# Ledger of designs, part 34: miniprotein binders against Protein PET54 (PET54)

Target 1, 293 residues: Protein PET54 (PET54), of Saccharomyces cerevisiae (p10834)
Amino acid sequence: MKASSKAIKLVLDHLKSTGRVLGSVESGNSATISEKTASVNKQQQLQEKKPSVLQYRSYNPYLVKEDFLSILPENLYKKRGQFTNELDFQLMKVRDPKYFQFKDQYYLFFNDYNSLTEYIKLTKHSRINKIRVKMTPLAQPLPTLLTKLQRYSKNLYNAFRSSEQYFEGLNEKVDVSGEFTTNQLRSILDSVEEIENKSVLVWNIPTKLRSHDILNYFWFYNIRSSFKIYWDDEMKRNLRFISFENSHDAYRFKRNYHGLLAKELLTLSEKGDAADYSLEMDDSKILIEHLSE
Key: E = the ipSAE of ESMFold2; O = the ipSAE of OpenDDE; V2 = 0.75 times the mean of E and O plus 0.25 times the DockQ between their complexes.

## First folded at step 17 (miniprotein)

Design G2 (from W3 with E39R D53R; at its last look DockQ between E and O 0.83; V2 from the best seeds 0.70)
Fold by OpenDDE base, look of step 17:
Structure G2 (fold): chain B 293 residues (1-293), chain A 102 residues (1-102)
Amino acid sequence: as target 1 above (293 residues)
Amino acid sequence: SDEVRRLLERARFLLYYAQWLIRFAEELADQGDYETAIRLFNEALEILEKALRLLDQARKKAEELGDPSLAEKIRDEMKEAREKLELAEERIQRAEQKLKEK
């Protein structure tokens, strides 16, 4: 998730422009019956906030904002890096708040409903990576989306610190009651972006390598935290979180070990007796997702 | 129910793993390793079938518990799993055709 700091500025500027501050209980001062009717009419003119979030479903986890800009008519003859964004949208890659897995979807956040509808109109016949664009307004309320994002950010922050903090923090309620200021949400995103740049998800690390052994095994990487998020003993599959002190180590880790046979990883550690690893070593590949990609 | 929750968590994990296998198999196919790609797509199919069985068990239990809203959510997850299964089957057929062209 390169949740560009601008992304949430847009979501927040949209939240702010629409006067729905999450959590301002206006203290009921003794205003006359006439002002209550005007306040009720202003609350009823809290019109069904037309969705300003567009959902794009895709199995491709590597889409960037430029892929969504490239399909605009204004960018038809431009090269990557020269794309304009007159509609000023922000891309979010959707991840599972607990397992950090990509959820086969992206959200585009627009400043308003008109920009969203114009984007749909302009892109209706376009293709992203040869796939026909099918985008739909997000049906879920924005507060529900924000709650999920807060859960994601909290869980990722906890995972980046330790396994203990991750598992304890899963049971904690996310208090959404605080006035989500533009600055707090920007800070959460900037913090998430930094953590994502330093974090990988790893499938199929051999079970013989315990979490404490991982740091010693990968001694050439500055690993901050490493633990199993999930495992299935029947399937002999496991998902690990590994965080690094720097993004360069995370990138190199993916580059060096993604697609490697799990058995080849074990043979790299053992200087000596390659002999006894014969039988049940799963022909599984180590699959690595860098969370910033 | 804790049992429904456990079934759903396990099914979702299998769905995520199958999705990763499909993705990696596509990368291998794009590199021209169609044989390994086909093998991984077939493994993804078996995992998706297992995930569908777990989801169906969870659905039945949600219905037995009188939670039709949960049962409907599980049906939606089953639909997504079937769409991934169909995708993997299409990818196998494409890779097999490319393997015959070499």
Scores: ipSAE 0.618, ipTM 0.847, lowest interface PAE 0.8, mean pLDDT 81
Fold by ESMFold2, look of step 17:
Structure G2 (fold): chain B 293 residues (1-293), chain A 102 residues (1-102)
Amino acid sequence: as target 1 above (293 residues)
Amino acid sequence: SDEVRRLLERARFLLYYAQWLIRFAEELADQGDYETAIRLFNEALEILEKALRLLDQARKKAEELGDPSLAEKIRDEMKEAREKLELAEERIQRAEQKLKEK
């Protein structure tokens, strides 16, 4: 029986960018073939360790792809109109998989290491919002990054559906394909963006307002799900996830309530009594993040 | 231990909240409402100090459990939290100067 390991070595030789055709491989000299195969394996091992993801740290959660394109030299940016696949990247805003909070960083996914190094070179002296750009190649392996993205996507999808699905699915292990493709990454990011467009995170809605009360008071919004992601009576702070059937409702919910004193919402909801207004949440403000914003 | 994990989770929650307070305060300062912005920056300082106390408690417990690697990671988180505290202090001074110029 022939071992399939010989076929694997020939595939490795084929993957090497040497320009040699199959017909140039001599079958009468296995020592030469072994040396060539070993050389290809060493080169492939070195290339497999090179990163294709850049990390950009920023406290600003509002950066978009244009912010990272506009810092390229004007001749390249203006002359092309759009970038080719060689300098193209996919931008990801990094969020906590459980709390959906911005992690003060972005990932730029490039097709290969050469595109990544060219971007660093071209942007080395650029600034975003007056802050000098520092792009750092990410050391984490790509499967680890994809697993984190899949976990975020699954938790967000579950939260969009219901409180029960979110909490039942929390910390569930996710499998990621051993193969990474640009189309798979783009598909996940598009699906996440669709849900983010219809979702908000809300700090400090009064705890007395249960999910039923929220739905009743905000009947003029098409709320799909509403529940507390985190609450702690000792900390006297809470974070609520609210999703809507459409993105316009998410937008106007933030516009109408962001910065409102929490006690004012309690009064408007008719759940507040005079004694309730003396509670220690009188000074807290409702803070709203529209996830697509 | 479960106590260290709980302390870290609570500290992380406060750090997220403080960062949101800072972002909202910066928005208000951009709109010229420096008095409200200063009040919110000061609230962020209080929240950051509370988060630092929780992180310090978690670090001490990690050392008690004989886990110096975890204690070092907690010290790195404390360093990042102190950088946010310094940011908020700088924003307060900037907003106070702009308020005087109005």
Scores: ipSAE 0.689, ipTM 0.861, lowest interface PAE 1.1, mean pLDDT 77
ESMFold2 (binder alone), look of step 17: mean pLDDT 89; pTM 0.880

Design G3 (from W3 with K84R; at its last fold request DockQ between E and O 0.79; V2 from the best seeds 0.70)
Fold by OpenDDE base, look of step 18:
Structure G3 (fold): chain B 293 residues (1-293), chain A 102 residues (1-102)
Amino acid sequence: as target 1 above (293 residues)
Amino acid sequence: SDEVRRLLERARFLLYYAQWLIRFAEELADQGDYETAIELFNEALEILEKALDLLDQARKKAEELGDPSLAEKIRDEMKEARERLELAEERIQRAEQKLKEK
């Protein structure tokens, strides 16, 4: 049990330590620019670092790396688990940094532009789940993508801790320190994986169940944190974040309550007090997303 | 503007909810529960229409504030919401056809 807390602390300390503000370049003095050497302005053509990120738009939230490997010609006759990956890439599911909702997008991070171009060439006529593959190089600057991912990671980490830390942390600046590297991306993705495995998003939990009451109501789950991320009073809809001490409870929670009517959830509690059923019980279904799915 | 921000937050929330309804309706349709799937797709359509109205309100306010760049971003979000609406309509038609085949 004690080992897990140290690993999380190390990731946090690493995120804090890279905040070295590169010092003010001292405005060195007006040394007389003597006329001489037409040093070739190496216009370092800022070779606009050709995008190494491929965007795939999809309404399917359940795509995995294997789905993107399966469409390679080399894998055409292979079974799942036998796919080769000569074009090494990282898959990222794009989620909203604040609400953690899937944004109908995946990013494939290649090591270089040539690998990305080869992947496009090899997959141009392929289909994922009967849908024709349409992938586009991501036009967004890598620093902007990194900022969004760091915001997602920070907000998810804060949500996993508490409601208070989540809401306070939303207003905090995210320091994007350093050059975006594939290693930094991987480190961020690896850092959220454990939290995602332990976290669910829940629509339509009855408003009568306060965040404090949820832990007591679901006493047979090791709930770490539970709070409303957002609510709409006109639509009577709400989105909650629930985190668990283990991934098994998160999975079990989804399995047991996903698709149930919100009213059915209340009736499971009320073997005791005849609470006033007179409030228009929300006939809405409880919808649960496990963040690792 | 705080008002534009609030409208956008509410619209985005509704868009995410509609997205979830569509997803769950697809799961039900894949299980052969076409009746419940159609109900949820129709609910998703109504929510998408409300989200589009909120986005249009936000767009108009962004234009009134002299922020054409924000208004353009909102138009892009409205386009994506319409694409989801069209998807839900196509899914309803498919589910209704499958229900008639039973």
Scores: ipSAE 0.686, ipTM 0.872, lowest interface PAE 0.7, mean pLDDT 82
Fold by ESMFold2, look of step 17:
Structure G3 (fold): chain B 293 residues (1-293), chain A 102 residues (1-102)
Amino acid sequence: as target 1 above (293 residues)
Amino acid sequence: SDEVRRLLERARFLLYYAQWLIRFAEELADQGDYETAIELFNEALEILEKALDLLDQARKKAEELGDPSLAEKIRDEMKEARERLELAEERIQRAEQKLKEK
């Protein structure tokens, strides 16, 4: 990973530089402040002048890094292995920061513009799932993208803790650090993955089942938080966030309930009397997304 | 305005739901359960039509409020929603054909 090694070296060089400056200064001066601001500006200028991010649009939310590596020319397998490592990238699935829903696109983060350009050239005639790939450089600046990712990360963290923190946090400003590096991106993605592994999004749990009823019915799972993100009274559809204390519970929750008729859940609950199965219930199915998938 | 924002939020919620219906229908069709897949694709069409209606209402309101840039963004969302609707229609026809071949 070139970007990871380079980012570490830059941090170490900065610490050495500030240490020497501080040891020479009897009082704080504007030169030290100017050096920090110049370093931040240079990093932002580099990101804005040479795009290192490719965008790939797809309706398929299940693409993984191998899907993007396997479309490189196979006749260069020995060199492909070397170039793939030097052409290595971080894959990011783009999700809505409020509903956590896939936005039909992926970002590929390359270490430099030359790697990005070479990847485009090598893959321009390739197909993923029989669809001709179209890789386009991202038009928006990298700091804007990182702000959206940080917004997503904060909302997900808050949802993992409680309904109250999620809803209170929706309008909080996100502090975009001018020290955002590729290592910080990796750290955010790792933190997000840890929470995503323990979380599901569930469509159409019957509205009669309140959060207390959900916890009682699913007592067999170690549910950490559960709440409705949104509901539509006219269409009788809702979206619920459920997180668990471990990823195995999230996995088996989806395996056990995905595709179940929503009214069958009422039959199994204490609130599922025969009178509750009136013509008011539709026959919608429970649909479950495990966020790590 | 708040009315346009509420219309857009509701429409986007329904669009996410329709996409999940389509994914599940595709999974069932891959398993050979074409009857259930067609049912889900048809539900997705109904949801998409409602979402398009909400987007159209939001577009008209944005034009009445003198915000043509917002109206154009909404038109782009409507175009994407129509593409999803066309995809679902194609999947229904494919699934119906495979049912006849069984």
Scores: ipSAE 0.746, ipTM 0.897, lowest interface PAE 0.9, mean pLDDT 77
ESMFold2 (binder alone), look of step 17: mean pLDDT 89; pTM 0.881
OpenDDE base, look of step 17: ipSAE 0.678; ipTM 0.869
ESMFold2, look of step 18: ipSAE 0.715; ipTM 0.883
ESMFold2 (binder alone), look of step 18: mean pLDDT 88; pTM 0.864
ESMFold2, fold request of step 21: ipSAE 0.679, 0.713, 0.735; ipTM 0.865, 0.883, 0.891
ESMFold2 (binder alone), fold request of step 21: mean pLDDT 89, 89, 89; pTM 0.880, 0.881, 0.880
OpenDDE base, fold request of step 21: ipSAE 0.598, 0.593, 0.594; ipTM 0.840, 0.838, 0.837

Design G4 (from W3 with I22M; at its last look DockQ between E and O 0.84; V2 from the best seeds 0.72)
Fold by ESMFold2, look of step 17:
Structure G4 (fold): chain B 293 residues (1-293), chain A 102 residues (1-102)
Amino acid sequence: as target 1 above (293 residues)
Amino acid sequence: SDEVRRLLERARFLLYYAQWLMRFAEELADQGDYETAIELFNEALEILEKALDLLDQARKKAEELGDPSLAEKIRDEMKEAREKLELAEERIQRAEQKLKEK
């Protein structure tokens, strides 16, 4: 019911996967403590850095980090085979927090502003897919970005659990009192990636297929959650979220059904043979997005 | 207001759907199926025009309610939708030319 209880479990699961249990005792052995303290301070310095953000607008949802690295001058990219930390970045595909749909843009998160400005200078005349690159520093304040990212993460986590948790969680407030650091960003992106790998968005599954019909038709997939996010009665279009217990099922579901006529899905059903084949007016195509793509 | 929010949500849903139609149409055109690609681009145009109508209704209502910040945001969304509409028209023309060359 409360998004805080589900968000707490997500955070705790992540802490367990990244946390190390140290059996340290408070001792007078300062030499060992000094070495440990120096290592912790270096990790803390990285965690406290605020990312500098570039925005890249593109209609292409399939861009990957290599697309943004390959446009750097060859002497920085291929000759050494080593990307320096000054030019390293994290890439994020920007999605709507409610419908999980691609928003025609990417964010590049740099460790500092100097890295960001150097990237802009080095790529100013480069092209991706024959379109000249125009990288723009993000004008949106970082707290606003953090709020959107936390909203996305919470909604996705709830959808992965059930339709009830997704819809109940849509209006719950997200705490934004924390600062947005590189370590916090990495933590959030890692946790959503795990769920994205196991999830698809599906346009136009026939509206007559109820949730139990979906489970019966696709019994050979280990479906975790399936529900309609939105439907439009006038235009006769709908969007469904489906998540699986593993990423292979999400991949093969898209491979097997993307681009089919919706009525062909009904004729491929093993259980609904007699009643559903009479529905002749549904010639829309099923369109599937695997969230990790 | 609630009416403006409902109009905007519906328009954004349709914009996402049109975006997917265009992506699938591009995939089909890359495979040489220009006739199906043109059909999908034309459906995307129909969807985009409906979405623009909903956005225009929302903009007028926002201005009527005296919310110029919201009205400006809606104009930005309309600009983006028109860019997608122009792209779809360009892709139809390109696919039709390719079909004539076959």
Scores: ipSAE 0.677, ipTM 0.865, lowest interface PAE 1.1, mean pLDDT 78
Fold by OpenDDE base, look of step 17:
Structure G4 (fold): chain B 293 residues (1-293), chain A 102 residues (1-102)
Amino acid sequence: as target 1 above (293 residues)
Amino acid sequence: SDEVRRLLERARFLLYYAQWLMRFAEELADQGDYETAIELFNEALEILEKALDLLDQARKKAEELGDPSLAEKIRDEMKEAREKLELAEERIQRAEQKLKEK
């Protein structure tokens, strides 16, 4: 029990620490006005840092860093787990900041533009899972990407806490303060990993199961939070977020219920009065995404 | 416009659901359950068509509001939805062929 509270506190402290404007009040000593004008123009050549982010479009949600390493020439004869990463990139799965859905793309973050260019050169003719590799430098400014990632992190953290915090937090501004660094990116990704490991997205849970009923219905699982993110009453479809106190329960939940008919889920609880469920039972499949997968 | 926003939100939701159906249909086809895979791909097609209709309505309204930049973004989303529709059709044809080979 005590270990989980410390990790959540670290995520909170990181989310708070990125908001500190380190305003160094340099004490202005009196040196002459004239030379300051020429120096300001050189610093405003913020060299448009050439994009260090590579975009890979894919419908496959299950790609990992090893799949992107496997296609490097240096790894051609190596087994999985023996891959080297001389170009030192970080993989990010792109998810919707609000609905947490996979957006059919990955980003590879390189330390510099030269590493990105070398990776493109080395992988130009390679294939990932039989699909020809086509990667493109991300045209989006890095601050825009950071804003989206911070929004994702904040919304996921709020969802992991409660429905109320999720919906209230959607309207809050995300202040992106400071220069984007690879360390900030890593820190944000590391901060969500534990939450992602404990969180699932669920399609088509029967509407009869209200959010408070879900915890009782799934009493064999340590459910932390459960709520509808989105629903369409006309299509009878709904998307739910469910978080767990541990990653093992999240994994078991997916394994046990993914692909079941929504009607089969209802019959598992009712040992008793099978009679009155003659309602048009949604023949829809329960679809479960584990956010760490 | 709040109406354009609502249409886009609903269309995007349908697109996400269709993606999930297609993914699950692929998993079933890989397991050799081609019949259920075909059913789910067909459901995904119907949902993609509904999503395209909502996107087209949103596009027309964005054009009427004089927001060509929004209309262009919606056209890009419509292109991606069509690419998924074509993929679902290709997957159905492959599953039907494999079902005939059993």
Scores: ipSAE 0.670, ipTM 0.867, lowest interface PAE 0.8, mean pLDDT 83
ESMFold2 (binder alone), look of step 17: mean pLDDT 89; pTM 0.888

Design G5 (from W3 with F13W; at its last look DockQ between E and O 0.46; V2 from the best seeds 0.58)
Fold by ESMFold2, look of step 17:
Structure G5 (fold): chain B 293 residues (1-293), chain A 102 residues (1-102)
Amino acid sequence: as target 1 above (293 residues)
Amino acid sequence: SDEVRRLLERARWLLYYAQWLIRFAEELADQGDYETAIELFNEALEILEKALDLLDQARKKAEELGDPSLAEKIRDEMKEAREKLELAEERIQRAEQKLKEK
C-alpha cells in the first residue's frame, strides 16, 4: 500500500508535468519566448556554474525530489523558500543509455561544492523509507557523466521515433565537449522528461506478436512506436519499448496490463504452433515500467 | 573483448529483469499474495544465478586478456548481484513464514 500510493503519486506528478510542458510547447513561440527570456536571465546567472554531483544508491526507482528534501531538518524544510538558493538541487534518476533501465542510483546536482557538503552534513543521520542514507560525492569525471546523459537522450529520442533510428543510432558518436554546466543539464533533462512521459518498457510480451500485432491488439491506445530492444533465446525473455502520442495512454497502459499473464495476449497469434509456444510462457508475467515513474 | 562486452551486456540485462521481478513480488507480498510473490522471487533467483554465471565468465576472460581493472569492475558487479540474490532469498523466507501464519 505504501509502495502503491507512492507509485500513484509519482504517476500523477508526471501527468501534471507532461501537461504543463505540452501546453507550453503547443501555446506557441511567442509565449515560449517571453517565458524563455525571463528564465534566461536566471539561467545566465547559473550558466557559469559547474554543478557538484552527489550520488545516492537505491533499489527504489520511485524516489522524487520531495523524498530528498523531506530528510532535511524540519526548520530548513518548513522555511524551504527562504533556503532553496543555498540547498537547491536537480534530481536525476540514472538509467542505462541502451536499455533505459533504472541503474539503482540517483544524482543530485548542486550549484556548488559548499551546498553539496552542507546537504551531506544535514542528512548524515537521516533515513529514506527507513533506510539510512549514504550520500557520496560522484567519483566519475563530469565529462563522462555528460556523455552518458547525451547518449541516453539521443537513444531515447531515436526510440521514440522508430526502431530503425534507435538501432542505427546506437553506433553514432557523441562529442565530448568537456564542459557540463547547470544550464546544459537542465536542457537535457527537460527534453528527456518530454519523451519519458510518453514511453514504457515492457517485459515479456510474447515474441510471436510482431509490432503490427501489437498495434492491432492495443487498438485503443495511440501507440507511436513499438519494438523489441532485447531478447534472450536461452531464458526466453524479452524487453519491448512502446511509446505513445500522449502520456495518459502510457499511464493507463501500465495500469491496465502490469502483472498480466503473458499467455493472455496469445489469442491474436494462437495456432497449432502457438500452442507449443504458449506452454513455455504460461507462468511469465508482463512487467511494465513507465519511464517517468 | 567483444565476448567480454557481450557477456556483460547480457548479464546486466538479466539483472534489470531480476530487479523488476523482485519489485513486483514485493508489491504482491505487501498485498498479501504470498504464493505469487514466492513464485516471482524464485524466478528472480534463477535469473540472478544465470547473470552471476555470465559475470563470472566475463571476469575470467578479462583476467585472461590481462585487464585486471576490468576484472575488478566485474567483481564489483558480481557483489551487487549477490546482494540482490540475498535480498530475494530473505523475501522468500519472509513470505513463506507469512503464508504459514495464514
Scores: ipSAE 0.698, ipTM 0.874, lowest interface PAE 1.1, mean pLDDT 77
Fold by OpenDDE base, look of step 17:
Structure G5 (fold): chain B 293 residues (1-293), chain A 102 residues (1-102)
Amino acid sequence: as target 1 above (293 residues)
Amino acid sequence: SDEVRRLLERARWLLYYAQWLIRFAEELADQGDYETAIELFNEALEILEKALDLLDQARKKAEELGDPSLAEKIRDEMKEAREKLELAEERIQRAEQKLKEK
């Protein structure tokens, strides 16, 4: 019990510490007109930083950094686990900041524009999983990406706690103070990794199972939180967030119920009275995304 | 208009669900479960058709409201939905062919 509270506190303290840019600019005296022009030019040069982010569109949710390294010429004759990364990039799987679903794209964050352009040059004719590589520089400003990622991190943290904290937190402004750094990106990604590894998205859990009933129904799993993110009563579709106290239960949950018919799920719990569930059996498949996969 | 917004929100959710169906159907097809893959692709087609209808309703209402810029954005979303429909149809044909080869 005590170890889980420390990890959550570290995530909170990291989320709080990234907000405190203690830029107490002491208002020192009479620095001349020339320094104001230099600061405006530095801010303009910071805005004109050539994109260091590469976008890759893919329906495959299971791509890892190794898949993007494997296509480099230096790695052509190497096996997985032996790949080198001279260009040093961070891979990010793009998820919805509110709904956490995979958005059929990845971002590669390079340290500079030259590394990005070299990567494009080296990979222009390559294939990932038999698909021709088509990567494009991301035109979005880095502060906009940070805002989205911080919103994702905050919303995921709130969802991992409770439905109430998730829905209340959706309307809160995310203050993104500070310069975008690769270290801030890494820190945010590292902060959500444990939560992602314990969290699943689930389509088509039977509507008869209320959020409070889910914990009892799935009693063999240590479920931390469960709630509907979205539902459509006309189409009988719903998206749920389920978090677990451990990653093993999240993995097992996906493995056991992904692809199952919603009606088959209901029959697994009933030892006895099979009678009254007969009418509106949803023939929909339960679809489960593990957020770390 | 609140009505255009509601139609677009619902259509976008259907598009997200259809994307999930296509993605999981591809995974099943790659595993050699072509039967279940075809079922999910067919469900994705039905969902995409519903999404296209809602988008077309939203487009017509945006035109009636005199917002051509919104109508054009909706046309772009309709184009993307059609491209996904064509993709799902192509994937069904491939899975059906693979099922016949077993």
Scores: ipSAE 0.553, ipTM 0.816, lowest interface PAE 1.0, mean pLDDT 82
ESMFold2 (binder alone), look of step 17: mean pLDDT 89; pTM 0.881

